# VHH binders against p53848r504to814, part 5

Target 1, 311 residues: p53848r504to814
Amino acid sequence: TYIMAIFNATPDSFSDGGEHFADIESQLNDIIKLCKDALYLHESVIIDVGGCSTRPNSIQASEEEEIRRSIPLIKAIRESTELPQDKVILSIDTYRSNVAKEAIKVGVDIINDISGGLFDSNMFAVIAENPEICYILSHTRGDISTMNRLAHYENFALGDSIQQEFVHNTDIQQLDDLKDKTVLIRNVGQEIGERYIKAIDNGVKRWQILIDPGLGFAKTWKQNLQIIRHIPILKNYSFTMNSNNSQVYVNLRNMPVLLGPSRKKFIGHITKDVDAKQRDFATGAVVASCIGFGSDMVRVHDVKNCSKSIK

## First folded at step 1 (VHH)

Design c06 (framework vhh_h_nbbcii10_fgla)
Fold by ESMFold2-Fast, scan of step 1:
Structure c06 (fold): chain B 311 residues (1-311), chain A 126 residues (1-126)
Amino acid sequence: as target 1 above (311 residues)
Amino acid sequence: QVQLVESGGGLVQPGGSLRLSCAASGFTFSSRYSYALGWFRQAPGQGLEAVAAISGSGGSTYYADSVKGRFTISRDNSKNTLYLQMNSLRAEDTAVYYCARHIYDSSGYLWAFDYWGQGTLVTVSS
């Protein structure tokens, strides 16, 4: 299981608009400490750098400012001799294709796209042009009626384009008594699958993609728990849909899954008074569906193999 | 204190054009800091549908397949205004159009829109 630590590179509100070199050095020192703390308990760590504040009432950085904040920091992390580079994986949290392009140039390994390509139509082209890069395709919605459907799941109907569903593992299919309780994960899987096919159609390769079911987005704590418990369903899920007068098979089986816990506390710190269960929900780790499925281990190795330095 | 106000809706014939505007107050489309913004619509008897979205810089856009090639989203940071240029309008484009501001959640990659306008009606009819 990998640990993904979130680092927000947000600006000082009292900045005069110039570059503050000391700020990068300070942030790098914070990241070095974070990595050392994580590597004390884990064999590797993923650092997810965000150039925009994710707080509800914060001012979003412009694309140019997001680049100024994130790109020099990623470069500094990669060039640091104080970090075991073979154990530190770099991710950038951005929905902007131009930011992703600049981050790739300075050695980022992963593009973490909260929008699944919805907010920047050029994102999939950038990922396709860089087959060494891994892409996190997150389940996202900006629709009030869709958010209500996510929250309640009162009437699960296959979309007009979706014709047939499959759950491929026999043990999971024995969960027939939980059919109504799996509506949430199945719906999330269908929407992820639709974005997945769009990415593939744009030249992105299956081995580049990790999926994120979007914990905490229009979901209660009980629904978040249901998603976690039903990750094995997502990892064994496929369906057929109509697209451009043709039938397309969408196969999500054995894709690596990233979970981002919905909490107000900063992620990336491990304290001795927090047990393993709480850390699993707090850290945004790549979660293995169960001990019986070695697919997460194989795909986690693929994440490391997506490093820019391996071609 | 944040408010979004849509305008520019009305009756138009099939094949016609309209430009919608969304005037923002209580925050700024600063070149230093800016929000991603989007347009949504709700047709009679239907749910809310995402139409278009634009990044903070204006350099990246999203369009629903149903409107791609016909609609263009843009923003003017100096006027604190979001636009939707709608060309080659069809009867199925009849809907109330809303503008919305994007929000992040620091705790778990929450993806949502936090402030919405009251909507402006677009009717495409012969």
Scores: ipSAE 0.000, ipTM 0.117, lowest interface PAE 18.3, mean pLDDT 67

Design c07 (framework vhh_h_nbbcii10_fgla)
Fold by ESMFold2-Fast, scan of step 1:
Structure c07 (fold): chain B 311 residues (1-311), chain A 125 residues (1-125)
Amino acid sequence: as target 1 above (311 residues)
Amino acid sequence: QVQLVESGGGLVQPGGSLRLSCAASGFTFDEYSSYALGWFRQAPGQGLEAVAAITSSGGSTYYADSVKGRFTISRDNSKNTLYLQMNSLRAEDTAVYYCAAGLRYFDWLPEYDYWGQGTLVTVSS
C-alpha cells in the first residue's frame, strides 16, 4: 500500500505554527523531513504538491501563480541529492492541463486531477502524449459550492455486473438486498467509467489510470463510509453504456484505487472531534479501514500521525 | 485588484420583492469557469448563512431550504454581475447580504476568497 503525503505549496506558515519565509530552499527542507518520516515506515513515498491555498483569507491562485508556486519546487525536489530519488514519487494536484504539462517537463510522475478531466478538456490529450505518466481520475459532481446538494444517487439499468467469484466469497449473499445497498457505489463506478472511456478515446492508456471515488466530493458523511466499505465492489465492477450511437463495455475490474480520508469533515461526525489535529488521529483509523478493504494508495495530510496506524 | 460590490438593499414590506446586484471587477466570470458564485447573509444576533449559489459551469444552482421557491440566483456575464431576486419576503429575511466568489476549499468545505462589503435588507411592516 502506497502512502501519498499532501504538501501545500502555499506561502504561509505550514511548518510548526510560526510564519516562515517560504522560499524554495525552505519548502525543500520541509519535504525532505516529510520524506524521511514516511520512509522510516515505508519503502517509498508519494509527495502530492498542491499550488492552491487553503487559508481562509487567501486569494485563489491563477494558472500562472499556480505554476510559479509548484513547478520550481518540483524541479528542486528532483534535483536534490539529499533524497533517495528511487523511493520518492512526485504527484501534482491540479485540474489544469497547462500546469500538468509544465510539471511533466520538470519530472512529476503523477497528475492528480480532482475533476476527472471535467474542468479542462485538454487534460486527457496531455496525459496521452506522456504514456509514462500516471493519472488519478477522481469522482465528483458539480463544483465546490454545490457538490453537497448533488449527493443524490439512483440505480440505473445499464447492464452492470459485480464479479460472481467476489460475491460468492463475501457476506453479500442476497441479490435482492444487494441492489438497494450498492446503488451509491454503482453510480460512482458508472460515472467514473464514463470519464474513463473519454480518457481512453482521447488516447490515454488503461495502465496510466488510477481511480479515486472522491471521498467528501458530492457525498454525505454516511455515503463516504459506504464507499470505503464497498471498495471491493468497485474493484470488481463492470457495465455497458451507450456512447456516440454505439454500446461500450466498461471494465473497472482490478484498477488501482486511491482514497483520501485525511481531515475530512465526515470524520468529525463519527468521533465528534472538531479539532483538525484530533481528526488526524481519527483519520488514521479510517486509513487502516481503507487498506483493509483494498485501497492501493491513501492520501494523507499528517504522515507522521497517520503512519502510526498503518505500520 | 479584485472587488465585489453589492447594491439593491433597503427597506421593504413583508410579501414584497427586492433584487440585489453584485458587480465584479478585476476578474471576469467568463475567465474562470470553475468559480463558485454565491450569496450569504447574516441576520442580527445570528451567524453567517449560505443563501444561494450558482456554478460558472453547467448552470447548477443551490438554495437554502429557508429561501427555496422564493429566491432566484442568476448571472449576466456580459455585465460581470451576479443577481439575487428575492420574492415573498418575510421578517426573518432581514439581514446583511454578502456576495462571494471562490474556488478554494478546506477539508472539502467551500471557502470563498472574495467578499463584498454587504448590503442591508430590512423586512418590516
Scores: ipSAE 0.000, ipTM 0.127, lowest interface PAE 17.8, mean pLDDT 70

Design c08 (framework vhh_h_nbbcii10_fgla)
Fold by ESMFold2-Fast, scan of step 1:
Structure c08 (fold): chain B 311 residues (1-311), chain A 127 residues (1-127)
Amino acid sequence: as target 1 above (311 residues)
Amino acid sequence: QVQLVESGGGLVQPGGSLRLSCAASGFTFSYPSSYALGWFRQAPGQGLEAVAAISGSGGDTYYADSVKGRFTISRDNSKNTLYLQMNSLRAEDTAVYYCAATQYEGYLTDYWGFDYWGQGTLVTVSS
């Protein structure tokens, strides 16, 4: 299992309500400390740099501002002699294709896209042009302002595009017995699969793609727990769909899965913890559950507490 | 049900040749249109490594540097069979060889990307 450490390069991460921004040198020093903490316990670390808030209902930074915040920092990380470059993997948290293009130029390894290409139709073309880049395809619905209203996952039914579904490593009788309990994870899998096939149709390669079911995006706290419990279903899920009047087989089986439960409100709801910092202690227990159910990568705010659970 | 069955392994002296076959059942190489097929091996006490792979269309092949020029991967879609022709065998080629398939093109080097695996066939290269 990989650990992905979050580094927010946004104004609301700084003291004084963002009025005093840290310079690149200061941010690089913070990242060096994060890397040292992670590499004390692990052979490698992934740093996920975010230049724009994806909080529900947040005001989005402009593309130019997102580039200004994130790209010089990524460049500084890659040029640092204080970091073991062979052990540090760089990710950028962006849904914008132009930001992804700039990040790739300065040495990022992963594009972490919360929208699965929904917010920027040119994203898949950028990823396809760069076959050495990993792409995290995350599940959500709507946009940042509407996603919290779209958490209703209906009883499973085959739509115009989806003809058959399979959960591998289980017989057909077991699948039928579980239909009522697995509506959420199957709907999430189908929507991920639809984005997956669009990525492949645009030239993205399967080996580039990691999937993220999107804990906290278009989901209630109970739905987040159901997703965690049903990761084995997602990792063994496939279905057929109609595309261009032809049947296409969509296979999500054995794709790497990333989960990001860190500091989500649903952890506070479960444990009654109210402070985001205190939720980091509870996140360790949730991280252990994610790994136990088959998560291949965990995205976290507090590397030290989460790393204790990954051992 | 997708099933892959390897055959053709055995004992061979250094410099010799073997041809491995992998018979597929439960699917055809034409459905879906982009099955990828490959050979992986695991030497005693070592990890699994990619040896050779071919895309479902046959337009793309991969060979590990250690076998390039000595091994040839091929397929016969009419027989649903994948082959690995191994020439100029060396002691370090001793391993269990696995046939593997994926329903999507593109998984040519990473074993975790292949969905279906055969049981393996042992190749021993020794005097």
Scores: ipSAE 0.000, ipTM 0.108, lowest interface PAE 19.7, mean pLDDT 72

Design c09 (framework vhh_h_nbbcii10_fgla)
Fold by ESMFold2-Fast, scan of step 1:
Structure c09 (fold): chain B 311 residues (1-311), chain A 125 residues (1-125)
Amino acid sequence: as target 1 above (311 residues)
Amino acid sequence: QVQLVESGGGLVQPGGSLRLSCAASGFTFGSDYSYALGWFRQAPGQGLEAVAAISRSGGSTYYADSVKGRFTISRDNSKNTLYLQMNSLRAEDTAVYYCAASYDILTGYYEFDYWGQGTLVTVSS
């Protein structure tokens, strides 16, 4: 199981409210400490650098500002002699193809796209041009301002194009036995599969893609729990659909899965904790459940508490 | 135990002005752990939209493009109160306005953990 640590490269990361914005050297020192903490318990760490908030209903930084905040920092991390470069994997949290292009030039390894290519139609072309780059294909609906109201998932096929569904593996119940209870994960899997096929059609390779079902994006807190419980279904899911005048087999089986439950509001609903730091103890239990149900990567804010749960 | 209480909503005519207030309890704006604060709105049949946000220090403010130049966010640490001054109001500004506070320093500026109950603003004649 890999650990992905979040680093926000925004001027308003709260500690100084923008008056004492940390320079690149200070940010690098924070990242070095974060890496040392993670590598104390793990053989490698993934650092996910965000230069623009992708939170539902958030105010968006311009493309130019996102590049200004994130690209010099990624370059500094990659060129640092203070970091064990063979153990540090770099990710950028962006839905913009031009930001992805610039990050790839300075040595990023992963593009973490919350939109699965929905917000920028040129994203898949950028990923296809760089077959050494890993792409996290995340599930959401609508756009950043509307996704919170699109959390309704229905008991019938997403479109008339879906023909047959399969759940593989003898360790889970057959789809027919669980049909009404699996509508959410089936809808999520089908929508991920549609984006997956579009990525493949644009030249992206299967080995580049990691799936993120998007906890907290177009989902209620109860739906987030349902997704965690049904990760085994997603990892064993395939279906056939009609696309571009042909029948296509969409195979999501055995694709790596990332989950990011760290300090999401839905954890507060589970534990009834109002204090975000108290959620760190509860997050450990949720992370352990994600791993137990088959998560290959966990995205977290508090590495030490999460690491104790993984170990 | 964080509580946020909005006030100041009501009916205003297009082109008019209105000031919203948000009184905070369970934390203080002047402490070393003061919160980032913001205003969000939800129009009938629509999802939540970020309107304005102000940093912990008050040195940075952010506005949605739809309100920039018309709305002003401010905070008064001595009164533990957040304000939204709304000028040149339009029918499209009609919405329930929510005050929000961000507790977690690591979640980014716009991740808000505590919300008020909302106050209705109607722009109509």
Scores: ipSAE 0.000, ipTM 0.138, lowest interface PAE 16.7, mean pLDDT 70

Design c10 (framework vhh_h_nbbcii10_fgla)
Fold by ESMFold2-Fast, scan of step 1:
Structure c10 (fold): chain B 311 residues (1-311), chain A 122 residues (1-122)
Amino acid sequence: as target 1 above (311 residues)
Amino acid sequence: QVQLVESGGGLVQPGGSLRLSCAASGFTFSHYESYALGWFRQAPGQGLEAVAAISGSGGSTYYADSVKGRFTISRDNSKNTLYLQMNSLRAEDTAVYYCAAFPGSYRSLDYWGQGTLVTVSS
């Protein structure tokens, strides 16, 4: 199982009337320490650098500012002699194709896109041009401003375009028995599958794609728990749909799955913990459950606490 | 060389019965592979519709509402063959019928037959 550690390359404040620059040397030292802590317990580490907040209703940094915050840092990480470069995998958390292009130039390995290409139509073209990079295709709805209002899921979210569904390597009868209880994971799988097909149609290769059901994005706390429980369904899910005047079989089976339960507010609902640091202990237990249910990668804020839970 | 071959299709009158068979070669419906198997159909001018499916163990089955109570899916792993017993056939059952094999989660490649035509008319 891979651990993906989050590093936010955003300043604490906008003290200069909106002008600010990250201290690259200080940030690099923080990354080096994070990597050393992770590599003490793991064979490799994935660092996910975020230059722009993707929190619902947050004010978005400009594309130029996102580049200023993230690209020099990624370059510094790749040029560091203090890091075992063969054990450090770099990811950038961005939904912008121009940011992805710049990150690829300086040595990023993964593009982590919370929108699955929805927020920037050129994203898939960038990924297709770079078959050596991995793309995380995440599920969400709407945009940053509206995603909190779109957490209602119905059978056949894509309407009559979905013709038939399958859950493989399990009792077929259970799907009929549990239709009402599986509507969420099926809707998520269908919407991911639609984005997957668009990525493939644009030249992205199946081997480049990781799927992320998007815990906390367009979902309530109960829905987040249901997704975790139903990871085995997602990993064995396929369906047929009408697309481009033809019938398409969409196969999500055997695709690696990333989950990011770290510090989501639904952890507080489970444990009644209100402080983010206190939630890290509860997150460790949820991460262990995600791995037990078939997650291939987990995205976390506290690598040491998470590692204890897995070990 | 992996192949699924359907047989048993043809012309039948309303109310009649047909038994479709799907023989696999190049792979086995064994416990180790846990293949789920199904029958699909495509009527003229319509999309592909799932008709029936059976789990790897044979212990669980699925049927479309339109065929429930009339069709029975079964598998014989020792003969590497999937069956569909179709009773009380209706004109609306006229379609090309395909068999398909879905490998375990460690493999993404599905196998499909070339189809067999079933026509229900006088």
Scores: ipSAE 0.000, ipTM 0.119, lowest interface PAE 19.6, mean pLDDT 70

Design d02 (framework vhh_7sr4_2)
Fold by ESMFold2-Fast, scan of step 1:
Order: C-alpha cells, then sequence, then structure tokens
Structure d02 (fold): chain B 311 residues (1-311), chain A 118 residues (1-118)
C-alpha cells in the first residue's frame, strides 16, 4: 500500500485585489523535511502538491495563479540536491489541463484530478500525450458549487446506457443477493466506468489510471462509509454498455484504488469526535479499514500514523 | 459540540487599535491551527492570519506588520491584535478552526464586525 502525503501550496493571503504567496524557499524546506521523515519509514514517498482549493464554495484561483503557486515549487523540488530524486514521486492536485501540461514539463509523475476529466475536457488528451504519467480518475458529479446537492443515488441497478453488470469476487455472494445493499457503489462504479471509457477513447492507457471513488465529493457521510465497505465490489466490477450502436465492455477489475479519508468531516460524523487528535486516531482506524478492504493507496496528512496502521 | 465565539469587534478611528478574541470549546484546542478571516459584503472570505499548533504564523500581505495573531492553549483562546487600522480593514472578522491546509477549515464562528471610520 502506497502513502500519498498532502502538501497544500496555499497563498499567505486572499483579497479581491489579488493573492500573495508563501516563500518558495520556506515551502521547499517543509517538503524536504516531510520527504526525509517519510523516507526514514518507507522506501519512497509520494507528495501531492495542491495550489487551489477544491472545497465546496471555496475561492477558486485563476489558472495563471494556480500555475504561479504550484509550478515553481515542483521545479524547485525536482532541482533540489537534498532529495533522493529516484525515491520522490510527485503528484499535482489539479483539474485543469493547462496546469497539468506545465507540471509535466517540470517533472511531476501523477495528475490527481478530482473531476475525472469533467471540469476540463482537454485533460484526457494531455494524459494521452504523456504515457509515462499516472492519472487519478476521481468520481464526482456537477461542479464544486453543486456537487454536494447531487448526492442522490438511485435504487436502480443499471443506468440508461448500461446493459449488464458483473461482480467477479469469489468472496462476495451472487450479485442478486446483494443488489439492494450495493446500489451506491454500483452507481459510482458505472459513472467511473463511463469516464474510464472516455479516457481510453481519447488514448489514455489502462496502466496510467488509478481510481478514486471520491470520498466527500457528491456524497453524504453515510455514503462515504458505505463506499469504504464496498471497495471489494468496485475492484471486481465490470459491465457492458451500448455506445454508437455497439456494445462496449467496461472492465474496472483489478484497477488500483486510492482513498483520501484523512481528516474529512465525515470521520467526525461517524465518531462524533471533532478534535484533531481524536480525529487522527479515528482516521487511522478508517485508513486501516480502507487497506483491509483493498485500497492500494491512501492520501493522508499524517504519514507516520498511517504507517503504523499498515504495519 | 464545537463552538467558536468571537468578541472585541467595534467601531474605531483610522490609526486605532482593537484586539479580537475567539473562545473555543468542544475540542482539543492545542491540536488545531486557528485562523482569522475577514469578509466584506458580497465578497469571499480573505485570510487575515493563521497560527498553527506548533506556534508558527502566517499573515495576509495587507496586514503583515500591523496585526499579530497569538494563542493561549490553557484558555482555549486565539487572539488577533490589530494596530494601525485603516478604512480598508472594515469587515466582518471570523474565527476558524484549521487543520493547516485548504480542506482543513471546518468550523467557523458567527463573526464580529470591525468598522474603521472617522
Amino acid sequence: as target 1 above (311 residues)
Amino acid sequence: EVKLVESGGGLVQPGGSLRLSCAASGFTFSSYAMGWYRQTPGKQRDLVADIYSGGSTKYGDSVKGRFTISRDNTKNTVYLQMNSLKPEDTAVYYCARDWGYSEGLDYWGQGTQVTVSS
């Protein structure tokens, strides 16, 4: 199981007249410390750099501002002689294709796209042009301002274009026996699969794609818990759909799955704990559950506590 | 239950000073970063100052050198000392609990009005 450490390259201030940034040198020193601490416990470290908030109703930086925040920092990380470059994997958290293009030029390895290509139609083309790049395809609905109002999942097993579905896990009973209890994960899987096919049709390769069911995006806290419990279904899910007068087979089986439960509000809802210390303990338990249910990567704020959970 | 209660706002002349306080309850205060944000009508909230659990601080460029954020973990309170106030500082000031990243703002106080005018 891989651990992806979050680093937010946020500005020192926000104002309607513009934004100012923390010192690049200071941010680089923080990243160097984070990497050295992680590499003491692990053979490699994945750092996910975010230059813009994706929280509902958050202030959205312009594309130019996002580039100014994130690209010089990624470049500085890659040029650092204090880091063992072969052990540092860099991810950028962006839904913008132009930001992804610039990040790839300066040495990022992973594009972490919360929108699964929904917010920027050119994203898949950028990923396809760079077959060495890993792409995290996340599930959401709508946009940042509307996604939480779209957390209504039908009780139907099949979407309009979906013809047939299968769960291939020998540890899971027949699909018909679990139909009523799995509608959420099956709907999420179908929507991920539709985005997956669009990515493949645009030239993205299956080996580039890691799936993120999007905890906290277009989902209630109870739905987030249900998704975690049903990771094995997602990892063994396939279906057929009608497209352009032909049937297309969509195979999500054995795709790597990333989950980002760390410090999400839903953990506080589950445990009724609001303290950071108590939420970190609860997050550790949730992370252990994610790994136990088959998550291949976890995105976390506290690498040390996550490491204890997977040992 | 998490609660953040701001106090200390008011009307002050340009060049004056105010000290805002935010009393926190319902969580382990010392484990969290705490921030002050401000908002004018019809606009988004702007970062004024953050103080992390370890004591490091960040300031908005427009207030750096004039405002000082501090915390008292024994009293579960975060403070904002505002000096050399300008009309442009007029806003509703909000206390927020912060995990130290963009996804980390999860609880907000009710806000306290600061008006700087002659």
Scores: ipSAE 0.000, ipTM 0.117, lowest interface PAE 19.2, mean pLDDT 73

Design d03 (framework vhh_7sr4_2)
Fold by ESMFold2-Fast, scan of step 1:
Structure d03 (fold): chain B 311 residues (1-311), chain A 119 residues (1-119)
Amino acid sequence: as target 1 above (311 residues)
Amino acid sequence: EVKLVESGGGLVQPGGSLRLSCAASGFIFSDYAMGWYRQTPGKQRDLVADITSGGDTKYGDSVKGRFTISRDNTKNTVYLQMNSLKPEDTAVYYCAVGSPYWLDEYDYWGQGTQVTVSS
């Protein structure tokens, strides 16, 4: 299980209070400390640098400002002699193809795209041109301003298959009952699969892609909990669809899955904690559940508390 | 679509009381948490109080015991009752709709209402 530590290089994250908005040297020192702490417990660490907030309804930085915030920092991390470069994996949190292209030039390993290519049609071409790059294909709907209103998952005509023996929490023998209970994760899987096929059609390789079902993006708190418990369904999911006037088989089975439950609203519904720092402790318990249900990577704000749950 | 209209601000003497109201429209009010924040020039916005859709409340340490947040889902309105006001309570007060997806994040903000506590 990999730990992806969030480093927000934007001043407009309310839960982070803008703690990481500083000059490059100060930010690098914070990242060096994060890496050393994580590497005490793990063989490697992934640092996810965000230059523009992707949370719902956030103010979006310009592409130029996003580059100004993130690219020099990524370069500084890669040039640091204080870090064991073989053990530090760099990710950039961006939905913009031009930002991704600049980050790749300075040594990023992963493009973490909340939109799964929805917000920038050139993203898949950039990923395809760089076969050494890993791409996180995340699920959302609409755009940053509209996703809060699009949390209705009711398509039952799916043409899909689930390897049910891998789903330990289903006791249903009738196919119709199974479909009703799994409609959310199946709709999410279908929409991920549609983006997956579009990526493959544009030259991206299956081995470059990780899947993120997008906790907190176009989903209610109850839906977030349902997705966590149904990760095994997503990891065993396939279906057929029409693409370019032909029937195409879409196989998402055995793809790596990333989950980012840290500080999201649904944790407050479980524990009734309202303070973000107090929720960092509770996040550890939710992270343990994500791993237990089959996530291969977890994205967290507090590495110390969350990493101790991964054993 | 979403609209928040604050009212009830004004000038009051130290030790006095004010009641702020925020009328909301354009969303299903009863499903969302609502909050009151305040901002003094040169400082960040600070949480005064919030209330969940279920009625659970939280208060900033400086106002605990003096202020009370409440909501009326029939009128789509959230209220802030402010008692024992101090000069330090002088600020612009903002009504906000809580994010359903991100803890301590707010999706929409009102225009703000000025509260001045002065003798």
Scores: ipSAE 0.000, ipTM 0.155, lowest interface PAE 15.7, mean pLDDT 74

Design d04 (framework vhh_7sr4_2)
Fold by ESMFold2-Fast, scan of step 1:
Structure d04 (fold): chain B 311 residues (1-311), chain A 119 residues (1-119)
Amino acid sequence: as target 1 above (311 residues)
Amino acid sequence: EVKLVESGGGLVQPGGSLRLSCAASGSTFSIYDMGWYRQTPGKQRDLVADISSGGSTKYGDSVKGRFTISRDNTKNTVYLQMNSLKPEDTAVYYCAARLPYGSYWSDYWGQGTQVTVSS
């Protein structure tokens, strides 16, 4: 199991006492500390650099500002002699293809895209051009301003689009008490699968793709817990759908899965804790559950407590 | 799978009208929810209007009362009637098709059509 540590890039300030490099040096020192904490218990760590908030209803930075915040920092991390470069994997949290392109130039290993290519139609082309890059295909609905209003997941009625569904090679029609309990994870799997096929059709390779069911994006707190519980279903899910008067087989089985439960409001809702920092202890327990249910990677803010819950 | 092609965009004066069309080909059109989205350079795509397979409609706040979405399942086409156009309506307009389970998740997009509102 990999640990992915979140690092939010600090916005530039016009400092009368120095250069932009002073901000980068400070951020690099924070990252060094974060890496040391993670590497205390793990063989490697993934640092996920975000230059723009992806929180529902957040104000988005411009593409130029996102590049200004994130790209020099990624470059500084890769050039650092104080970091064990063979143990530090770099990810950028972006839905913009031009940001992804610039990050790849300076040595990022992973593009973490909350939109699954929905917000930028050129994203899949950039990923396809770089077959050594890992792409995290995340589930959401709508856009940043609308996604938290779209947490209604319908039952799959029999129809022309979806021909057949399987869990562990078992036709779901034959599992009487599973269908009603799995509507959410099946809807999420179907929507991920459709983005997956679009990525493959645009030249992205299956080995580049890691799936994120998108905890906190277009989902209620109860739905977040249901997704965690149903990760085994997602990791064994496949279906057929109609495409141009032909059936397309979509196989999500054995794809690696990332979960990011860290400091989400739903943890505070469960514990009745309104302080995000106080959720770190509860996050450790949720992270342990994610791993127990089959998550291959966990995305966290508090590495110390989460590191102790990962074997 | 469905393929979408938009048409009807162009230059129009403030207060004018345009009708956008989106022609679908491929799989069964009638089972899809259809929508129109718009994007200006440097900004996120915004929902303009959508119409379910059953005919239920939803509109973005900035276009309510001015725009009307409709569909013709016999012609495999969705339309956006845009009235009382304003300069701030200038954008690339995209047609989208969604799966019949009522998701706002769109897996099929058109290439977009430019709408410019200026005198």
Scores: ipSAE 0.000, ipTM 0.105, lowest interface PAE 20.0, mean pLDDT 72

